# VH-VL binders against Cytochrome c oxidase assembly factor 8 (COA8), part 206

Target 1, 167 residues: Cytochrome c oxidase assembly factor 8 (COA8), of Homo sapiens (Human) (q96il0)
Amino acid sequence: APERGAERRDTAPSGVSRFCPPRKSCHDWIGPPDKYSNLRPVHFYIPENESPLEQKLRKLRQETQEWNQQFWANQNLTFSKEKEEFIHSRLKTKGLGLRTESGQKATLNAEEMADFYKEFLSKNFQKHMYYNRDWYKRNFAITFFMGKVALERIWNKLKQKQKKRSN
Key: E = the ipSAE of ESMFold2; O = the ipSAE of OpenDDE; V2 = 0.75 times the mean of E and O plus 0.25 times the DockQ between their complexes.

## First folded at step 20 (VH-VL)

Design jk2 (from jj3 with heavy chain S109T; framework fv_ebrasodebart; at its last look DockQ between E and O 0.49; V2 from the best seeds 0.59)
Fold by OpenDDE, look of step 20:
Structure jk2 (fold): chain C 167 residues (1-167), chain A 124 residues (1-124), chain B 108 residues (1-108)
Amino acid sequence: as target 1 above (167 residues)
Amino acid sequence: QIQLVQSGAEVKKPGASVKVSCKASGYTFTSYGIEWVRQAPGQGLEWMGWISPSEGNTYYAQKLQGRVTMTTDTSTSTAYMELRSLRSDDTAVYYCARDQRYDFHKGYTPFDYWGQGTLVTVSS
Amino acid sequence: QAVLTQPPSVSVSPGQTASITCSGDKLGDKYAYWYQQKPGQSPVLVMYRDSDRPSGIPERFSASNSGNTATLTISGTQAMDEADYYCQAWDSDEDYVVFGGGTKLTVL
């Protein structure tokens, strides 16, 4: 079996949003958009009496979030790099400078940029398809565990009501 | 085989001009750009400029603006770099290199092939 | 003018891993390229677009870009790898192309 070389995932520096939720919060918090992924991180609340199922759900949500953050951070970086390379190459080919006479950054016209976007999307289509597939799988799993946790909570409430009626 | 063959070494006086040639072979000359880079003795690489053989467009390093002229002859697949008003600090090995155009599928590979270099010595 | 900073020299023993860094403002947002130059020879492209390897370049050559630092890594360094290494990137301010100052790799 050929050892599939571990693709060294270039760990984009996890610019973990320095957003710290209030210590006394009993709710999940949404942070500002991450500068790399542009996704808003969720800070998950940890209950004092967290059940094993609740913990598993929380961990799965956290892992899925981290996966999303990494994917989009890398994708946005790749997009930015390719876009810049395209613009520079095209300006160079035209014999244009990187700056206009007014000192502004030279840009390409909307038509040329449309071609870039089209080709970039085409090139990354398969990658996006895999992402979407995995996204659905992860969310399905999360939803499933959400259902289990909901059932557990209902059961626990019913047991507590029975115990109060017996006393 | 892709090759860039440059003209021989030159010795010039201050204030003179030098014209270095770079003959390309093994590929479609008009499909690629030509880059020029120089290297002073014991120093790093310095970008000089770029030319498109197909369009004739050029872009020169700001430091060399007004002193450098790049041209191409498509009939002979030859690029030329002329440097005027030579100074002692222009003493360097001058390289031509092939520059790929941006390709959406293959990416961009600048400077994938280099000439052997041309030594230009500026001495009084 | 964008400046790419490289260490002037790196020394490595045969068979060890050599790492050459290239740092520059906003280099993390750009593709980095790497060239090898042996004494009296023309530069040779050894890595392009941060981590892509041209045909004919040994697999022991790899590169990455993290933050504002590009890194060329040579695993199992050989005596034949002794050379000057230059990083290169696009400039956004003045010139299209900027080179690092170069790093002399010595294999001891």
Scores: ipSAE 0.755, ipTM 0.913, lowest interface PAE 0.7, mean pLDDT 90
Fold by ESMFold2, look of step 20:
Structure jk2 (fold): chain C 167 residues (1-167), chain A 124 residues (1-124), chain B 108 residues (1-108)
Amino acid sequence: as target 1 above (167 residues)
Amino acid sequence: QIQLVQSGAEVKKPGASVKVSCKASGYTFTSYGIEWVRQAPGQGLEWMGWISPSEGNTYYAQKLQGRVTMTTDTSTSTAYMELRSLRSDDTAVYYCARDQRYDFHKGYTPFDYWGQGTLVTVSS
Amino acid sequence: QAVLTQPPSVSVSPGQTASITCSGDKLGDKYAYWYQQKPGQSPVLVMYRDSDRPSGIPERFSASNSGNTATLTISGTQAMDEADYYCQAWDSDEDYVVFGGGTKLTVL
């Protein structure tokens, strides 16, 4: 469900010279996975002549990334904390210590852990349903604005082509 | 309605032992753990250990291992903590507290109810 | 065992906001709990699981836990809030429970 950065490419019109000076091809940067969300952040490039639609798209992608990273950072941390509490409580009930004789962190076997995993998913079911709904809404909006930006670029190239032919 | 009522204050000499009682009421005694915590005069809280009344399982703080014994009597809903080989720095108020085991519906609530405390004074 | 460090005292004026910190290595990876102890009384649970408030605890009590620090915050501090406050967490080592050293909140 992580959002990935997009590469914007300049498409040269067939048979048309570009009026603006050539620009360096610039890309978004993808960083290492965030410790808490386990998602790779995208560092968005801001072009010199960013249009209002291009800015709206970039902000929407930035906001969606922040929202997504926050959701998973919170869920991963909550899962880890509740898992630890479950394990500690079961170890206490059994009269066992937190570490094995070798000094390794004591754990429960897979059968014992299955009830925790099932219950955690059940308790968080509706929260994940709302997350999925919002994820789809945000991605639809991003796709919509990506289309509008593409149309804007085509229209600007046609406008440039018309000026060139009128001269 | 939930209450933990502890035994009265005690004065002991160094080298003796003390056994503090904690009578629970208002809940199912065997469904919850019992924790023991002490507090020296003017000092902070120090965890001593816990007991599971239904299984009789115990776990003691490493500092106190070998000197402390925790037991329960489920017929009277009473927990006991015995501290042996008393020293002057064992002078403290001793608390019992209830903690809810992890429950998938309620989660975990540690030390949700505390006894009134039992002052144990160790002096010669 | 792990160490939870609290300031020994915090002073605030009535009506102001008090903040009591609790610092420990990777404390934000664990649930933190807070207890209030008034003079001559047993401790009382005032916040659990980082930020949850038990029934009967006023809304002006809140808490957070992130990084190495948990914080108990009391807004609109009243004279009746004057007490010792202790943080507590699960210990990942050989002892199950660790308490902070305590913070005396004084309302001047």
Scores: ipSAE 0.499, ipTM 0.765, lowest interface PAE 1.8, mean pLDDT 83
ESMFold2 (binder alone), look of step 20: mean pLDDT 89; pTM 0.918

Design jk3 (from jj3 with heavy chain N57T; framework fv_ebrasodebart; at its last look DockQ between E and O 0.47; V2 from the best seeds 0.60)
Fold by OpenDDE, look of step 20:
Structure jk3 (fold): chain C 167 residues (1-167), chain A 124 residues (1-124), chain B 108 residues (1-108)
Amino acid sequence: as target 1 above (167 residues)
Amino acid sequence: QIQLVQSGAEVKKPGASVKVSCKASGYTFTSYGIEWVRQAPGQGLEWMGWISPSEGTTYYAQKLQGRVTMTTDTSTSTAYMELRSLRSDDTAVYYCARDQRYDFHKGYSPFDYWGQGTLVTVSS
Amino acid sequence: QAVLTQPPSVSVSPGQTASITCSGDKLGDKYAYWYQQKPGQSPVLVMYRDSDRPSGIPERFSASNSGNTATLTISGTQAMDEADYYCQAWDSDEDYVVFGGGTKLTVL
């Protein structure tokens, strides 16, 4: 059996959003956009009497969020690096300075940048397809567990009502 | 085969000028930039600047601004680097290198081919 | 001035893995390049854009960039890999090319 080489997950620096929700909050909180992924992190509430199903749902949501944060952080970084390289190389090729007379960074025109965007998307198309597929799978699983938790809550409420009627 | 062939070693006095040549072959000369890098004896690599052969545009390291001039002759596919007002600390091996243009598939690879280097010795 | 910091020397036994680091401010936001220079020879590009390998470079050469540190890795290091290694990046603030100080790799 060929040992599947452990894909070294390049741990993007977890820019842990310094957003701390209030300690007494009984709700999920949405933080500001992360500086790398531009995604807003959700801080999940942990109930004192969390059921095993609720815990599983929470963990699955957290893992999915972390996966999304990492994916987009890496994608945005790659995009930024490639864009910068393209601009600099193209300016050199055109015999343009890297700075304007005013000392600002020289930019390319919208048409040239459109070509970059097109080619970047084309190059990353498969990566995005895999991401989308996995995104749907994860969200389907989350939705499924949300349904289970909802049913569990209904059942528990019904049991409590029956016990109150019997006393 | 892509080659960059530089001129031979030079010995100069302080205050003199040196002009190093770099003849390119095996590719379209005007389609790529030329970078210049120097290396003092036992030291690291120091970037000097670049030139676009197609446009004649140059960009020099600030440390060398006013003393360095890069030029190209497209008819002979030759790049030149002139350094003026030579000092003892300008003693180095000078390299030309090809600056590859951005390719959407391969990306950007600067300094993908190097000349053999030209030793310039500045001595009294 | 952006400075790329490399260890001055790294020693490795034949067949072992050598790792050479290059650290710099905001290096994580830029592509890193790696050059090999043998004594009396011109530099040779061995890695580009953090992890891409030029044609003709052995597969034992790999590179990565994490945070503000680029790393060149040589697996199964051979005697022929003894050389000076330089990292390189572009300084977007000053618009110039920066080289690391170089690392001498010794194969013991």
Scores: ipSAE 0.762, ipTM 0.909, lowest interface PAE 0.7, mean pLDDT 91
Fold by ESMFold2, look of step 20:
Structure jk3 (fold): chain C 167 residues (1-167), chain A 124 residues (1-124), chain B 108 residues (1-108)
Amino acid sequence: as target 1 above (167 residues)
Amino acid sequence: QIQLVQSGAEVKKPGASVKVSCKASGYTFTSYGIEWVRQAPGQGLEWMGWISPSEGTTYYAQKLQGRVTMTTDTSTSTAYMELRSLRSDDTAVYYCARDQRYDFHKGYSPFDYWGQGTLVTVSS
Amino acid sequence: QAVLTQPPSVSVSPGQTASITCSGDKLGDKYAYWYQQKPGQSPVLVMYRDSDRPSGIPERFSASNSGNTATLTISGTQAMDEADYYCQAWDSDEDYVVFGGGTKLTVL
């Protein structure tokens, strides 16, 4: 069994957009799984009056998504290539062809494949540990900037109320 | 030192057969496969097939099916390729090469070591 | 059958970078391998598993594989690099092994 994926949820259930401006219907959109990473990308909306802090948050989220997409795309491709070569090498040793009599792609039994899965995970263990560390670091940073944006919006709202009363 | 040493050049008439030998040294012969590849003069590499010495199992290129036989002698660590019903377009250098089994660190490397080649000339 | 397409020849000046391509449908989904064959000699494995370099192969040899194209790159090309170069991959759709047609690298 492969180690759990690190796919995170960017949008709460029931489909709220956290950054949609009032005058224009917009929202971050979750797309279909990417062909290479098998992760669902978020399509970020860029409002016209985005503050510098809001821009920093959006860019950090975009950069984190790209990093995550690249990591899993590379891992999925490597897993597929290694698996195919392992299977082909064992089939050649057994004197078997690449296809069964029914024309389906030949495979190995579950016990043989278990050796591959175990060794692949063991070989990649440290890489996944570094990925997990960096994933947590990035998510803590995103959460920090989300808090800063929330405070900025509260501050601007209070300044608007104070300006309205001081007419 | 891993080596594959092949038999010497041969000249054959059309319709004859040829048997090329490939003696392995420097590794456990039965732990690896042997692949055969040929190269016509001025042309590219053409895969012919392979044999697993420990199981004696073979798989031949479809175009050569019925004309080629690959065998091994594990007591001498030698692989053989016999090509029958020779034609002039069988004139080529014939190579044996080692098939490295899948290694979880190195992966799989077909053709990691090659013999020196055996020129077979088929002339009328 | 030659699913892998290589240019027939590539010429490069000494010290410059040579680039040899190998094209095949979805080749980036497979590991690619590269062999060097000098005149009168047998082929020698120079790159394996897309980008791994066997022991004894100079660091100026590198390779990549993505999309439909694998590329062998030789930086600081030397006269001794003049040879034929073949790519090879597993042919999981039709057979076990396919070779490219070969590329003659000429060092002017």
Scores: ipSAE 0.515, ipTM 0.786, lowest interface PAE 1.6, mean pLDDT 83
ESMFold2 (binder alone), look of step 20: mean pLDDT 89; pTM 0.924

Design jk4 (from jj3 with heavy chain F104W; framework fv_ebrasodebart; at its last look DockQ between E and O 0.38; V2 from the best seeds 0.55)
Fold by OpenDDE, look of step 20:
Structure jk4 (fold): chain C 167 residues (1-167), chain A 124 residues (1-124), chain B 108 residues (1-108)
Amino acid sequence: as target 1 above (167 residues)
Amino acid sequence: QIQLVQSGAEVKKPGASVKVSCKASGYTFTSYGIEWVRQAPGQGLEWMGWISPSEGNTYYAQKLQGRVTMTTDTSTSTAYMELRSLRSDDTAVYYCARDQRYDWHKGYSPFDYWGQGTLVTVSS
Amino acid sequence: QAVLTQPPSVSVSPGQTASITCSGDKLGDKYAYWYQQKPGQSPVLVMYRDSDRPSGIPERFSASNSGNTATLTISGTQAMDEADYYCQAWDSDEDYVVFGGGTKLTVL
């Protein structure tokens, strides 16, 4: 069976949000929107006594976040590039410069831009469908593990109460 | 089959003008832009300008502004590039190419078809 | 004027992977295009919009854009791939189209 060469997805440089939560925080922190994805990164708290289930949940949340960040960073970049090319091509076709006489960036009217948006959405429809499907799958898995962790915590609390009653 | 067929080689004196033709076939001429690019001997590609055959709109490279004129004849599906006040540094192979981006709905690839090139030699 | 910088030459052995880079200011925000030109021939579009391949171009040709650098990759390079390669992008300031200086690919 020929080993399907792993397409090295050129990881867009994850602009690591320079947001560092306080070291003494016992909570998850939400950073500012990432400049590429426009998504707010979550910095997950790592408990000192993290259970294997809690660790698995945390990792799954982190992986899902990274997946979302990469998807939207790439999608936003593609959108920006395509939009710019559309504007330039339309201005050129109209015999208009890229700048107005006042030196401002020339723009298209709302109607012309509406056509771009419709076309862009149509072209990317399948991509968005796959994204949504995978998003639901990931979130379902996260929710499932959240439930397991909740049950584990309840069980541990009950055991501790029993041990305190026996002493 | 889509083809761009250019006029033959030209030899001109400094100060003269040259007009290169590019006859398009195999597609709707008015649905695509025409780009012009030149290449001096042993040098890279240099963009010269663009024309819309349907509207006659043009955009020229700043370096060639005032010396270049691009035109089209839709009846013959032919694009023309005229370069005036020729200099020795205008010695190059001149190419026409089709630009799909004229109509955003028809394609995204500029320069998808090229002419065979026209050598223009400017010599005293 | 936006300048696209390419290495003047790249050498590769047959069957190896060739990589040709094109760097420019804000190139990461623009689509890159790639052309192959063999001696005495017209340029041929080999890649468009960073990574899209025209019909008739072999699958061994691929391209990517990361940061301000576009890269053309030729896997399993063949003797027939010996040519000059030009990157191209759109300029928003002066000219609509800018070409790189070209890279001569030699297959040794």
Scores: ipSAE 0.711, ipTM 0.885, lowest interface PAE 0.8, mean pLDDT 90
Fold by ESMFold2, look of step 20:
Structure jk4 (fold): chain C 167 residues (1-167), chain A 124 residues (1-124), chain B 108 residues (1-108)
Amino acid sequence: as target 1 above (167 residues)
Amino acid sequence: QIQLVQSGAEVKKPGASVKVSCKASGYTFTSYGIEWVRQAPGQGLEWMGWISPSEGNTYYAQKLQGRVTMTTDTSTSTAYMELRSLRSDDTAVYYCARDQRYDWHKGYSPFDYWGQGTLVTVSS
Amino acid sequence: QAVLTQPPSVSVSPGQTASITCSGDKLGDKYAYWYQQKPGQSPVLVMYRDSDRPSGIPERFSASNSGNTATLTISGTQAMDEADYYCQAWDSDEDYVVFGGGTKLTVL
């Protein structure tokens, strides 16, 4: 049984009167890539009866996402700015304009660009090393709390089974 | 100490040309670019162009193409800016400034040191 | 045709914080630079690459750049900070360099 996508649902409502279909989700939702970080944000589902442990896990995941989004947004922007300044400075030393005769953006050859990439990575090496360390620390903590939530849910199911059996 | 010392004030008639000098000291002249900027009385800064003393390359603001020529004399560590076909709206203080080329540690700084300025007055 | 728009003037009391803005389309995608010009003097670089401070510039000078706006901030403003301030960025369309129109900071 095939499921119609939102595109078909939205694109063919001309014969449909004043329906307003529900748009609720009981699951986390993944959005489009962020303009700056190029990472897809997660919109976390908040259940009505979320336990304190489940809330702690969700907030830890939210905080980790915000941290990761900011790191990559900053790094991507810095890389882009430094790359453009490097290109402009080199074109300036060559006496060339920012645009070619055809109106396209002027570029540098592959060797010059490889030199930039190598030096940029070397300059940012320690920052990326600390990012990797913090990434692993955060993911370990998230995994640990996921295990605790899983155990909490198992225990709650066992107690509810025992209560039904006793009733 | 790094210094850029410019030539003195000049008074010119419309249609004439002017050549402003900028003598650099306290650093290796050929390792840095020279930028030219002007400022009309009571107005803001307007970029004019750039020259690389070591490569001899120039790039001029599009508005000034055909009227401006920038040169250097590396033996005297001096940059020159010549503006031709002068008009009354060319009356301004003309500055030279040092261009810190892209450096792997410092990045890019297009105007890290400035000359004292040269007043050019165009009056009939 | 890039344009950097600054307010013509900003007034602050001594000891207060002054903020000077510089607006341009997608300015936060480029490095912004700031220059101070006192009357009768040549400009002096006071901030570069958005937020870096040259040696010799007091720590009360700071700057930021995001979205369409770069901001120069002077905390604990002193009478000696009274000057014209210009922002500058790369021009990706026509010329290599564009300056803002300038902002006169008055310390009353």
Scores: ipSAE 0.500, ipTM 0.772, lowest interface PAE 1.7, mean pLDDT 83
ESMFold2 (binder alone), look of step 20: mean pLDDT 89; pTM 0.921

Design jk5 (from jj3 with heavy chain S54Y; framework fv_ebrasodebart; at its last look DockQ between E and O 0.56; V2 from the best seeds 0.55)
Fold by ESMFold2, look of step 20:
Structure jk5 (fold): chain C 167 residues (1-167), chain A 124 residues (1-124), chain B 108 residues (1-108)
Amino acid sequence: as target 1 above (167 residues)
Amino acid sequence: QIQLVQSGAEVKKPGASVKVSCKASGYTFTSYGIEWVRQAPGQGLEWMGWISPYEGNTYYAQKLQGRVTMTTDTSTSTAYMELRSLRSDDTAVYYCARDQRYDFHKGYSPFDYWGQGTLVTVSS
Amino acid sequence: QAVLTQPPSVSVSPGQTASITCSGDKLGDKYAYWYQQKPGQSPVLVMYRDSDRPSGIPERFSASNSGNTATLTISGTQAMDEADYYCQAWDSDEDYVVFGGGTKLTVL
């Protein structure tokens, strides 16, 4: 099934949101950056009289956040693993150990690392292009529903004024 | 087809040395690393070390430092592993394996092809 | 020194799903690799880079790696899958390679 669990979770750890806001907040709460995605999670406020449109907007924002958090958590972990394999493979070719004589982690020079960064970006270019397309699509939908909620709220103000004048 | 063919079984006395060969075919020998792994009877795999045939660089497992020497002969596409000062706990099957170096499109594939193994028995 | 821990044995009935675990400190931060060794034979690479399957390996083989544990999964297990299975990862501190102790898969 195409669920959050359908992604290869073994590429990145689950639990992209580790923050717990105050229990009775009346506002959305922004937590610290997630360790894996490096994105700040939002904990969305649920009002007592949430309309169906307001619920749809909130769920869309929650879904989009979870999708975005998981994408970057996976990408960051993949980048880190591939970088380490590249470094280890090149150190192996040179006959060098993984640690220097002083115990510091062995590294490659800037020219060698630049080759890795360039090729990693090129290899993942299509994936990032589809991510950008889907990100814009999701944000357009969010903006559309924000507009619908705004119109609903204006309509409810007018309905409330009519009810008060009719009483 | 990619193939690693090792030398035959050997029986050695404690204190002797053994040299196991690994002849590669079906690929460019100098483009890949050669890894050596041993397996004592009924036991798991133990990594011994690695050699880069083109560069001639080696890296040995810390446990075996000073007792092992790995070499290659690029003219015959053959890798060698020599283990000195043999003792009874060196009795094992010795494997060579090919190590695909990191490739941005294919990734890294350690031990993608293995030799058939060489039994070395150390006994009095 | 890094250590990869595997259960010594796993038994399954034919057609059932077998799971073989490999545990190590922060193993999910590294790529894990899996090898199959049948009696009297050399090892064969069956999974690499956590979840990639080499050509020629049946689709019933899959793998994952998260947290401290990598898992090799064989669905629809067959008698021919009876073998020893080893996980492998990079040792970041001293040696390049560390193997797990191996798991004997028995198909009853």
Scores: ipSAE 0.480, ipTM 0.769, lowest interface PAE 1.9, mean pLDDT 83
Fold by OpenDDE, look of step 20:
Structure jk5 (fold): chain C 167 residues (1-167), chain A 124 residues (1-124), chain B 108 residues (1-108)
Amino acid sequence: as target 1 above (167 residues)
Amino acid sequence: QIQLVQSGAEVKKPGASVKVSCKASGYTFTSYGIEWVRQAPGQGLEWMGWISPYEGNTYYAQKLQGRVTMTTDTSTSTAYMELRSLRSDDTAVYYCARDQRYDFHKGYSPFDYWGQGTLVTVSS
Amino acid sequence: QAVLTQPPSVSVSPGQTASITCSGDKLGDKYAYWYQQKPGQSPVLVMYRDSDRPSGIPERFSASNSGNTATLTISGTQAMDEADYYCQAWDSDEDYVVFGGGTKLTVL
């Protein structure tokens, strides 16, 4: 059986948020915005007696977060690269340098930049549509598991109350 | 078919000037820039500069500033690169290439078509 | 002056995957372009904007840009792929085009 070569997923440099929550925290923590995605990472609390259902929910939330971080990191990088190329091309076409006489970075006017933004959004519309679709699917799944975990917790509380009444 | 056809090989003395031509065909000449790149024997590619046939704007490599002049003739769809005060280290194959302007739909594709190259030999 | 660094040579056996790297300061923030040049021929654009492939370029050619390193990958390398490969980017500080030093790919 030919070993299917593991497609090396180009791991985008995981900008590991240096934010480390306190070890004794019993809560989820929100870190500062990631430098690439601009999304705030959530550090999920891991209970000592985590149920299999709670663990599944936590993993699904983590995977969804990582997916979001990667998507926006890549999207922001693509936007930045394309914007720079657009500006450079337009300045060059105008016979303008990348720097003003004062040494500042040359910019395009607001109208030209508006056109860039419009066209960039138009070009990436389908990509954003797929993202939104997948985002909803993931969040629906998370919400569903949140409901299951809530029900499990209620059931466990009821069992504990019954056991205390029987003793 | 898109083509860039350059002038023939040149032999020049030190201190002389050379003018290389690049005739474009198969596309709208004024819609694209022309890039110039040279390659010394056994060496890598060196960017020389860029010209817009439509605007007439030019950008030159700093190393060649004052010695290089790029021009275009829109009537003949021909770009020209003149290099003055030639030195032995200017011995190279000179290439013209088409530079695609930024297009919202196509993106940016520099150097998508190249001329066949023009050998310029500078010898005493 | 922005410098793009390439290995001077890469050797690969026929049918194997060749990888050519191009490293430069802030290259991760810019688009990388790749050119193939065969002996006595003009350069040919083989990859543009990090990973886009021009029409007529075989699918075995791919490229990526991660961190400050662009990589050209040739899967199932053929004898006809023996050539010099150059990466290219823009220097945004000096407003000029920069080429890498080139990599000679040998198919053994």
Scores: ipSAE 0.599, ipTM 0.846, lowest interface PAE 1.0, mean pLDDT 89
ESMFold2 (binder alone), look of step 20: mean pLDDT 90; pTM 0.933

